# VH-VL binders against Probable pyridoxal 5'-phosphate synthase subunit pdx2 (pdx2): the designs that were tried, part 6

Target 1, 248 residues: Probable pyridoxal 5'-phosphate synthase subunit pdx2 (pdx2), of Dictyostelium discoideum (Social amoeba) (q54j48)
Amino acid sequence: MEELIEENNIKIGVLALQGGFKEHVEMVKSIKHCFSECENKYKYSIIVQEVKSVSDIKKLNPHGIILPGGESTSMAIIASSNNDGENIFTFLKEYIKQGNFIWGTCAGSIMLSNNVDGQKVGGQSLIGGLDVLISRNYFGRQIDSFETKINLNLKFSKNNNNSILLENFEAIFIRAPAILDVIDKENVEIIGEYIVTKKDGTKEKVITAVKQNNIIASVFHPELTNDNRFHQYFVQLVLNNHLIKIKI

## First folded at step 22 (VH-VL; from v1 with heavy chain D100P)

Design v4
Fold by OpenDDE, fold request of step 26:
Structure v4 (fold): chain C 248 residues (1-248), chain A 121 residues (1-121), chain B 112 residues (1-112)
Amino acid sequence: as target 1 above (248 residues)
Amino acid sequence: QVQLVQSGSELKKPGASVKVSCKASGYTFTSYWMNWVRQAPGQGLEWMGWIRTETGNPYYADDFKGRFVFSLDTSVSTAYLQISSLKAEDTAVYYCARRPTWDYSGYLDYWGQGTLVTVSS
Amino acid sequence: DIVMTQSPDSLAVSLGERATINCKSSKSVLYSSNNKNYLAWYQQKPGQPPKLLIYYASTLESGVPDRFSGSGSGTDFTLTISSLQAEDVAVYYCQQYYSWYTFGQGTKLEIK
C-alpha cells in the first residue's frame, strides 16, 4: 500500500535588481533533494522567480527571499526605493517581522545587519534584523578576491542536535565583507568561520555565515559554485517553517 | 610588554572640552580594538564604546552618543577620547582598554592607568 | 540590556581563608554556537585600573595566580579565591560580553 505523500509547493523569490540573481535562480532550480528525511514524508516542488519590486513580491507571495550580492546591488536597491510607490526596504523589514525567511549574500548580508562598520553615528541599517557587526569590504583590505574551502555547520535549530556539518565547502569571496562580532548572541547561530592571517602574523577569526531565526547571511557567494548545498539548506529551512505553519 | 599609557589628569570648567590620549606599545596597534570605560568617583565601570584601530571606525554606547568622540593617530599608536560641552557629571576616571580580535571575544585584557577628568565651576 | 548583579556588595575575609563572590546575569550568557560563557572577572586595586583575571567564566588569564578560579554557567557565576592574600584587597567586577558589554556593580573585598 503506497503511503500517500502530501505535496507542498515552496515559493522562493530572488531579488533581481542587479548582481548574481540569475545564478541564485539556477542554483535553486537545481535542488533535487532535502537534507533531512523530508523526502520520505513529503513530496514538495520548488517555485523560484525573479522579483524586481514590492508588487512582484506581493504577487508571488514567496515563503523565502534571496538578496543577491554585489556592490552594485546595494546601489540599485537604493535607487529603486526612491522610484517605487512602496519602499522595498520598509516592505522587507515587515516581511522579516512576519517570520518569512530571507537570505542575504555578500552585499545582501550587509543590508540585513543591524550594525555596519563605518556607519554614521545614528545611522540605520537598510533592512536590518541581524544582530551582528559586519565590516564592508573586509577582505578588500587584505585580499581583494579569493577562493578557499571552509567548513559550514548548517544549523536548523538553536540546538546543536539538529545540524549538518559540510566539510571543505568551496567558498568564493569577492571583495567580501566579514562579520566581526555577534552583538547579541541570543538568537544568532554561527554557520561558518574563517581565520585571517594579518601582515604582522597575528590571526583574526571572522564569521562568514550566520542564522538568526528566519534571517540567513553569508559573506561569500555560494551561487558562483557548482555546489547547491547552501541553497538546499535555505530551502530546507523555508520548507520546515512552512510545514510548521500548516500543522503538518 | 604590552602597555597603555594615558595622559595626565585634567581640571576643566563646565562647557569646556577635554582630549584624553592613550598611547599603546608592545604590540601591533591596529590588530586590536580599543575600548573606553568610564568610572565615576566611588562608582562602578561603564563601557563607553570602542574604536576599530584598523579602520578608525568608532562605536558608541547609547549613553555616550553626541559629546564623546573617539579618534586615532596610528602613526604614533595613540587613541584619543574627546569630550565636549563638559558637565559636572562627566567627572570620572576614563580608561582605555584593549580588546583582542581573536575569536570575536569581548573581554578587555590590558588597561591604561586611567585619566581623571574633573569638571568644576 | 543584560543586568549583572554581584553578591555580596562587600565582604571581609581572614587571611588564608576562602573568598567567594557571586555574579548573576539577568539573561543567560551561554552561547549555543560554541558552548562558551561570555563572562569575565576583573580585579581593581585602590588607585589602579582594572585587571583581567578570568574570561569565558573559567579561563585564567596569563600571569594570574592559580588561587583565583571562576565557575558557573548560564546565569550564575562565582569567583573564588582559595586562600586570601593581603594583596587581594580590591574591588572585583564581573562583565558580560554576550550582548554588548555590561559590568556588575562590584564587590569590595577586605581583610577581616
Scores: ipSAE 0.898, ipTM 0.951, lowest interface PAE 0.5, mean pLDDT 92
Fold by OpenDDE, look of step 22:
Parts: sequence; structure tokens; C-alpha cells
Structure v4 (fold): chain C 248 residues (1-248), chain A 121 residues (1-121), chain B 112 residues (1-112)
Amino acid sequence: as target 1 above (248 residues)
Amino acid sequence: QVQLVQSGSELKKPGASVKVSCKASGYTFTSYWMNWVRQAPGQGLEWMGWIRTETGNPYYADDFKGRFVFSLDTSVSTAYLQISSLKAEDTAVYYCARRPTWDYSGYLDYWGQGTLVTVSS
Amino acid sequence: DIVMTQSPDSLAVSLGERATINCKSSKSVLYSSNNKNYLAWYQQKPGQPPKLLIYYASTLESGVPDRFSGSGSGTDFTLTISSLQAEDVAVYYCQQYYSWYTFGQGTKLEIK
């Protein structure tokens, strides 16, 4: 068994304009192991850094970026894009196209969605990339914030060939959006679902997390718990992609 | 029983506007999305788009952006389709159809009886 | 856009005999996340709106006679009427809802 002790550094950027970016950084720092092959085959280190501008991102040159949640986050990003010489949305669009990984939480998930409920006809998403329909503040209409246990099927490859089921994962929803539909199912994999009971007693199934190639979205806030497994999942995806690129 | 009842046939001149209504009964109106489907004479079915009855937010298929407007009056459980600047090619039967929301599916389980809109000079 | 193609365009079948209508999608409508085919069948009689018969390729809608059945997976689907009845004269449509919504061109079924 050739001890392939190749030290690889995985760099993660956390967009730090507003929201729970500190919590995300702490979660990534807390990661001590990965889910699958990285434990047995590879030794890696994780570098996580707050980024506030395109310049920061370029300097870090991260393999993955986390977009934190909160409606205020979206506003902050929009405001920042108007003040900076380079539009952060344009940059992130290209960043995604290059195959780099991005994870949007709550408001971040909205920004990554191609279709946003309430969006103007013909309007474009801020970043885009996810072929889903997402509703802003879906849970705010009924319940402002709540915590529940959900199951997550973490997809590492297409067609469920490699997945890990996390049962009873603590999920915190804060005026959370919900993914109402997967518009194009070709590349979108459902990671989590939640059954909503409406006031009239009818039930609706909403999607809480998805993966589309190098894009991950979750409508809940794993960074506000003591469970870093979703962050591990993201880092593992980034690592796997990185290893493929370096032909290891 | 679930029912969708649409307004009567319309005869319009080119350039005019028409508004078709679809009144729902027998279920909670805001718990199901409403879709619109067009069928030209002797032709197949064309999906036009949907409106979320809970929020009033519409989505239009690409071919139906611009002159077509979906709207609601939730107080009377009614969905509306408005077509402006009517053209001869808009001559068709227009259907409202209900979409279940349980599992984010796209099949349509209940349909209105259809409204014929004829555009002729 | 996913294109739905039905075959044949029209067919005549004797009463009591089996009727078979095929539908082919230009792309697979099998969703890997739940292993469901996002395919529906509708019946439209003259002067009437379409009626849902089958969804998810093989699930029979409530109230639909059991002589109707749907089969297939991926790109090839079939609607079968095991024993044709007089009231089954209609145009039948398949529909995908895997990526937005598109319908087949329809199949006219008549009695021979």
C-alpha cells in the first residue's frame, strides 16, 4: 500500500459581507476528518479565510466559496458590487463556470437559483447556476424561525452511486426560503426535503438542499449548530474535485 | 368535488384585449398552483405557464412572455388570463389546470372546460 | 426543450381489443434522486378538456378504469388499453414534466 502522503491544501473562502460568516469559518476550522477516501488515502490541510471583495478572492484563490445567509447579506452584496471596480456577481458566475465549488446558505441559495419566486419576468438571478425554483421567505409566511430534524442524503457522485445518509440532522430555519421545484432535473440532486403542514391541513413537500455539479445550496443554517458534517461534506466535494484536477 | 369553471367564448378583433377567468371550487384555492394551457384549433397542447396561488407570482413559458398576464382574485378563488394586442394566431381554446403541490410534480389533475378565444378581423 | 413524440399519430382498434400508444422523449425523464419517471398521460374527448389518466409513467389516477395502464422508463413509454370500449374514443397525449412541461403531438384513437 503505497502511503500516498501527499499534503494538499484545500482553500475555502467565506464571503464576509454580512450574516453568519464567522460561524461558517469556525465550522470549517473544526473539521478534523472527511467522510470517505481522504481518511485513508490523503492527508490534507484546510485553509479557510474571510473574503470581502473580488480582490480578496483572487488573492486567496480558493477551491471553494461559501455564501452565507440572511436577506441582509444579499443587500450587502448588491451594495458592495456597486462600489467595487469589479462586480462580484460577475466574478462568481465565472468562478462557478470554471468548475470551482460554491455553497449558498439561505440567502446564498437564493442568489444561486436561476428561478426565484417573485422575480420579474425575464429577470436574471444575481449569480445563478441552479436549475431550481426557490421561494423567498417561504417559511416566514407561516413560521418565522424554527428548528427541526431532517434527513440529508449527501451526494458525492451522480446517480446515487456514492452517497451518505445523515439521519436526524439538526436544521435551523430562519425566515428561510424553500426550494419548491427542480426545474431541470438533469444535473440537480436532491439532498434534503421537509414536509410542511399548512394551516388548512394540506401538506407540501419542499426541498431543503440540492447539489448541481459544483453548486451546493441549503435553505437551513448548519453553521448555527454544533454539527459540522455538512461543512465536511462541502470540503470533501472540494477535495475530490481538487484531486481529480491534479490527476492523483 | 373539485371544479374549475371558465368564462365563456370570446370574439375579438386584432389588437384588442381579452381576459379569461377560471373559478375554482371544491378545494383550497391557495394550496394548488394554477396552470394555463393553450390549444389551437386542431392542434396539440401548449403549456403557457403557471401562477402560484399562494403568492400571486406568475411564471411564463418563453413563447408566452410579453402579451400574456396571469393574475388572481383569491377572495373569489379565481385565476385570470389576460391577452393583449391580440393576433389571429392567438385563436385557440385556453385551459386552466390545477397542479398538485405535494411533491413538486408537474402533472395537471383537474382542468377547466376551456375558453375559446377567436381573433378575427 | 425535451421533445415528446407519439406513435402512431392515429390508430383504429376494434372493440374489446388492445390499444397501444407509444411516447418517446428526446431525453430521459427518469429522475435519479427518486427513481421516478416524470411522464403523464391524458385523454381528451371531442369538445372536452384533457383528463389525467396516468402520472409518473405508471400510476393510475383515481377514478380511471383499470383497463388503462402505463409502462416504460427513461425515454420510451407506452399507454395500453387492455380492452377498448366505445367511450375510449379520444385523442391521447403524453406529457413530460422533467424539465419544464411539454406535450406529445397527440394520438387519435378510433374504433375500427
Scores: ipSAE 0.856, ipTM 0.926, lowest interface PAE 0.5, mean pLDDT 91

## First folded at step 24 (VH-VL)

Design w2 (from v4 with light chain S99K)
Fold by ESMFold2, look of step 24:
Structure w2 (fold): chain C 248 residues (1-248), chain A 121 residues (1-121), chain B 112 residues (1-112)
Amino acid sequence: as target 1 above (248 residues)
Amino acid sequence: QVQLVQSGSELKKPGASVKVSCKASGYTFTSYWMNWVRQAPGQGLEWMGWIRTETGNPYYADDFKGRFVFSLDTSVSTAYLQISSLKAEDTAVYYCARRPTWDYSGYLDYWGQGTLVTVSS
Amino acid sequence: DIVMTQSPDSLAVSLGERATINCKSSKSVLYSSNNKNYLAWYQQKPGQPPKLLIYYASTLESGVPDRFSGSGSGTDFTLTISSLQAEDVAVYYCQQYYKWYTFGQGTKLEIK
């Protein structure tokens, strides 16, 4: 009875307003087996679609949404200009509050952050929910793009028993932000870090990926690599959450 | 050798303004965040907020949103605290203090000597 | 949000004896993600600014005498001076940097 495998459709939406949404879709499609140590227990199919409006999201009814990179101000303008009768960012705030999973990459991580360094009153609209301090132009003010190897401690629960270390993961940074501080250390787990050596030789540690419950953020672009393991991680989190909800 | 040298003491009347300076030396000013901390006479320490020296972007603790303004002049490696509409309760020693860069949440490793601002009459 | 409470408010200790100062936070300052306690200790001598002694609860700042030590985790922390010297007369502050900064009220240490 406990070994019965139920067929489950895991539905992933990729917000297709601007930026690298096609690359995210292809990366999710490339997932053939589940990432986790428990892949044999549950059988599932992955359905991934681009979503451009609240109507698209409601029709898909996704278990998780990916917010790709792009220009965050342009994305906010496009989101509020949608003629389907509802602001996408307002909808996503509720989507997150209901416990659905969301992963922001690069500009997507900025849109999810509660505190953006230098944000003016009356400035760009944000989705919010992630209690970190993020800087929009941290890497981009010195270098347009770069690639480096980083270590990722993939967290599946708050206790460290369910973490997996990915060593030397190829991370692509394109005018990338950096997370400068975690405001809510009780609920935000660090997945990735990077040590920047400034021109004067000073070393500064910044955060490149975090998880706050159902919110995942990364400042790098895993969708531009040949390594789908971060996408596997996100899908695994979505699957785990779905399975918990069904058991209730 | 890291040093933070602050401007001299100030005697002000209620309603006036004051601008305290904090000149950094012995390190790259724009590589480290600067904090301001207040200590009323005979009292403990109260954190006021920080300013990112690389960008000039400030953050103010709740009790210091309004009359207190942090600013920079990076050409002379100097941070400033300006207090407007001074009140008697603003009488205190004001410290600048640096946080380190090798972790995302830091303690305060170097402190200025303090600037006494006295507001009376 | 996080209140830091020190005990005692003042302490008199004989030269060469052990001094112990306690600090309690209203919330845990242990970051489970990296297993670090975001707690620092400062010494403030009369007429001087605070000076950092200890960070991450137990790590001595460079140049601090080894008679100073810090211990504790979560909500309860202790600063210990193993053999009190005349130059250790000061007010000692604990400080959390888990969520920005909050200081304890201070503990005045005197020679008995």
Scores: ipSAE 0.754, ipTM 0.877, lowest interface PAE 0.9, mean pLDDT 88
Fold by ESMFold2, fold request of step 26:
Structure w2 (fold): chain C 248 residues (1-248), chain A 121 residues (1-121), chain B 112 residues (1-112)
Amino acid sequence: as target 1 above (248 residues)
Amino acid sequence: QVQLVQSGSELKKPGASVKVSCKASGYTFTSYWMNWVRQAPGQGLEWMGWIRTETGNPYYADDFKGRFVFSLDTSVSTAYLQISSLKAEDTAVYYCARRPTWDYSGYLDYWGQGTLVTVSS
Amino acid sequence: DIVMTQSPDSLAVSLGERATINCKSSKSVLYSSNNKNYLAWYQQKPGQPPKLLIYYASTLESGVPDRFSGSGSGTDFTLTISSLQAEDVAVYYCQQYYKWYTFGQGTKLEIK
């Protein structure tokens, strides 16, 4: 099955509406290898480009898109006002439904969530698709920002048969949201979690990263570190998906 | 010692409103989610939804959207269930129940004594 | 939506004998990400609120007598009382907390 595929060009779009899109671009550019079992078996190159409109996305025709962190309300407003005949969030809903890969970080994870704690009817526009309960600004209510080392169990297939453990990954949280619960445990896989100790000594476990098929979400900022392994993970997922599609 | 003390029984006419209270003690009220569970006479348990005590944000099970409202007064460590436009079928014992936060999904570890709401003409 | 079905609806067991209550879920409540069964058991004595007995299918809550045990995985679960005591007369409920909450219909346990 692998022998029928010579070389692949992996296109990654980074949504450049607001927030940390430049850092994501640089992290993707820094990738020299992926988690492939046999890197020499498949030749690939990575093309990464900022995208600001539906037109930009269509022109690039990316295999995966990164939604950076930032202020989620501002990003939703910009996505609607930068309307070259199509709303970016409406386009991204269809992009996801077609099986293309998307990864939201921080505010991007909020925009992908189906259930935002305290969301009003008719409130902020969201992309949706990820069946979790997320709390906006969860860490900002207790602490503004912090860095800590966490373990990430990277999931490559739907079940637990193929995963890689990243120990002591430096995670940067900046007024970050937290995933409070998984609504669809059949399809949502937990990549990372964190235990918050509250002022009264009570412990609360929250989820910091998940995968639901082609949707990846993380509440921390891997783009602000020197460790590109989470970006490698996303690119590997995109590559794997591309290889499956061109085989058919 | 964790304790959830609910308000006393209520006898109401159809169309009226009722507000059941659940006062917490022995723990930090805002650190644990609160759930409401209904038990009709001679029947089993039915989950109604939860409220995050830290934020006051509720979630309602499908059958309990509309006439059922969860609220809080954190100054007195109290959760409330308000039922408007009461119907005879609302006759039940209503329990508050606490969810631990040590895991991202939780069982119900402590329960209030229950409040009987009777709706009859 | 996950339906929880208990069997039997009622049983009578002699003092000192073993009581077994079964619970079946319409979908697996085993979360593959952490390999835990999101299944709890509650005891409700007459005129009292439910009391947590067991969580994660087999973990005994603190203060619960060790004659209570839970077993099973996925869709099939069992609550066992190894030696029935008079104080164990109650209705027993299983509950999934895999996707919010659903309770079984209850099993009434009586002394024969």
Scores: ipSAE 0.763, ipTM 0.884, lowest interface PAE 0.9, mean pLDDT 88
Fold by OpenDDE, fold request of step 26:
Structure w2 (fold): chain C 248 residues (1-248), chain A 121 residues (1-121), chain B 112 residues (1-112)
Amino acid sequence: as target 1 above (248 residues)
Amino acid sequence: QVQLVQSGSELKKPGASVKVSCKASGYTFTSYWMNWVRQAPGQGLEWMGWIRTETGNPYYADDFKGRFVFSLDTSVSTAYLQISSLKAEDTAVYYCARRPTWDYSGYLDYWGQGTLVTVSS
Amino acid sequence: DIVMTQSPDSLAVSLGERATINCKSSKSVLYSSNNKNYLAWYQQKPGQPPKLLIYYASTLESGVPDRFSGSGSGTDFTLTISSLQAEDVAVYYCQQYYKWYTFGQGTKLEIK
């Protein structure tokens, strides 16, 4: 068995401004294998680190970044208070454009969305890049917090030939947003959905997770469960992208 | 029965403003999105945008950003379209149309009768 | 923007005969995530608002006569009236809602 070299390390940053960033770190650390036989093709190690500033991100130079839940407004305030000269959200915009992977959970998903309900008219997305319409605190208007089982269709490529269906995945929603629509269906893939029964008895399907190229968003909190498969999914996406870059 | 009833025809001069109303009945107003569609005389349909009835957030098509404002009065299940700085080219029938929220779709299942706005000097 | 192009612009069909209207999208409106075509058909009679006939390319709206049907997938779609009735005289529009909303230019259907 070939020894692991530094080049074989997959580095994941977890934005640690606010929210459940520790739980995300622990979930990533708990990953032992990939969904496919990726380990047979490439031996790798996962390095996970909390990042709080642009300087931290640059130092780590991660292949992927996780934006944890919490409150997007709070995160924005914290980010603006960091006098490191460079705004972390501006940096992340460029980070995404460079093709690096990013995954936003709950508040993180809002930050990544190009269209956000519940903010001031004309308000600009903090990070953006995801062509969806997301409603802030959607479930807060219906149900504050709840747990349910949802099905997740994990897509590793645009071609449906490489997908894994996770049935009855435990999903935790905490004052969760909901993705109400996919604006650009050409590039945005639905990973999960949930049917909401409104007070008047009407039903509405909302999207709970999406993937657009190197951007992943989930409105639920997989980090608060004992199921690391969504984290595994993200890491594998990062790995797959890395393998392409190094021409393996 | 689902109904969308719009305000009557308007005759305006260039530079003036107009506000069209669309009153919904027969369903829960905030459970469906409201869209606006323009149709110039003898022309096709143009989607203007929608307003989230639950939150009041409007979304405008690119060609309808600036002078067009969507608003709501949920207490009376009414959506409004305001056009400012009217131009002759704004002469058209304006429709409100309901979008179901099931399956995050975008078809429009019920339409108002339309409001003719004529802009003439 | 996705451009919708209908054909023909106008047609005349005899009563009881089949009427066919085509709609082409500049890009596919088939969504891979759910395998649905995000296409709708509307009927607009003179002096009336549009009426929804079909959504998701082939699903008939409630209350619409079964002589109306929609077919197609991807970029090519067809609205068919199996037996034209006098009340079917109207302008018909296709609409995509795959990426925002755009309409075809309309097809005027008359009785021959």
Scores: ipSAE 0.899, ipTM 0.951, lowest interface PAE 0.4, mean pLDDT 92

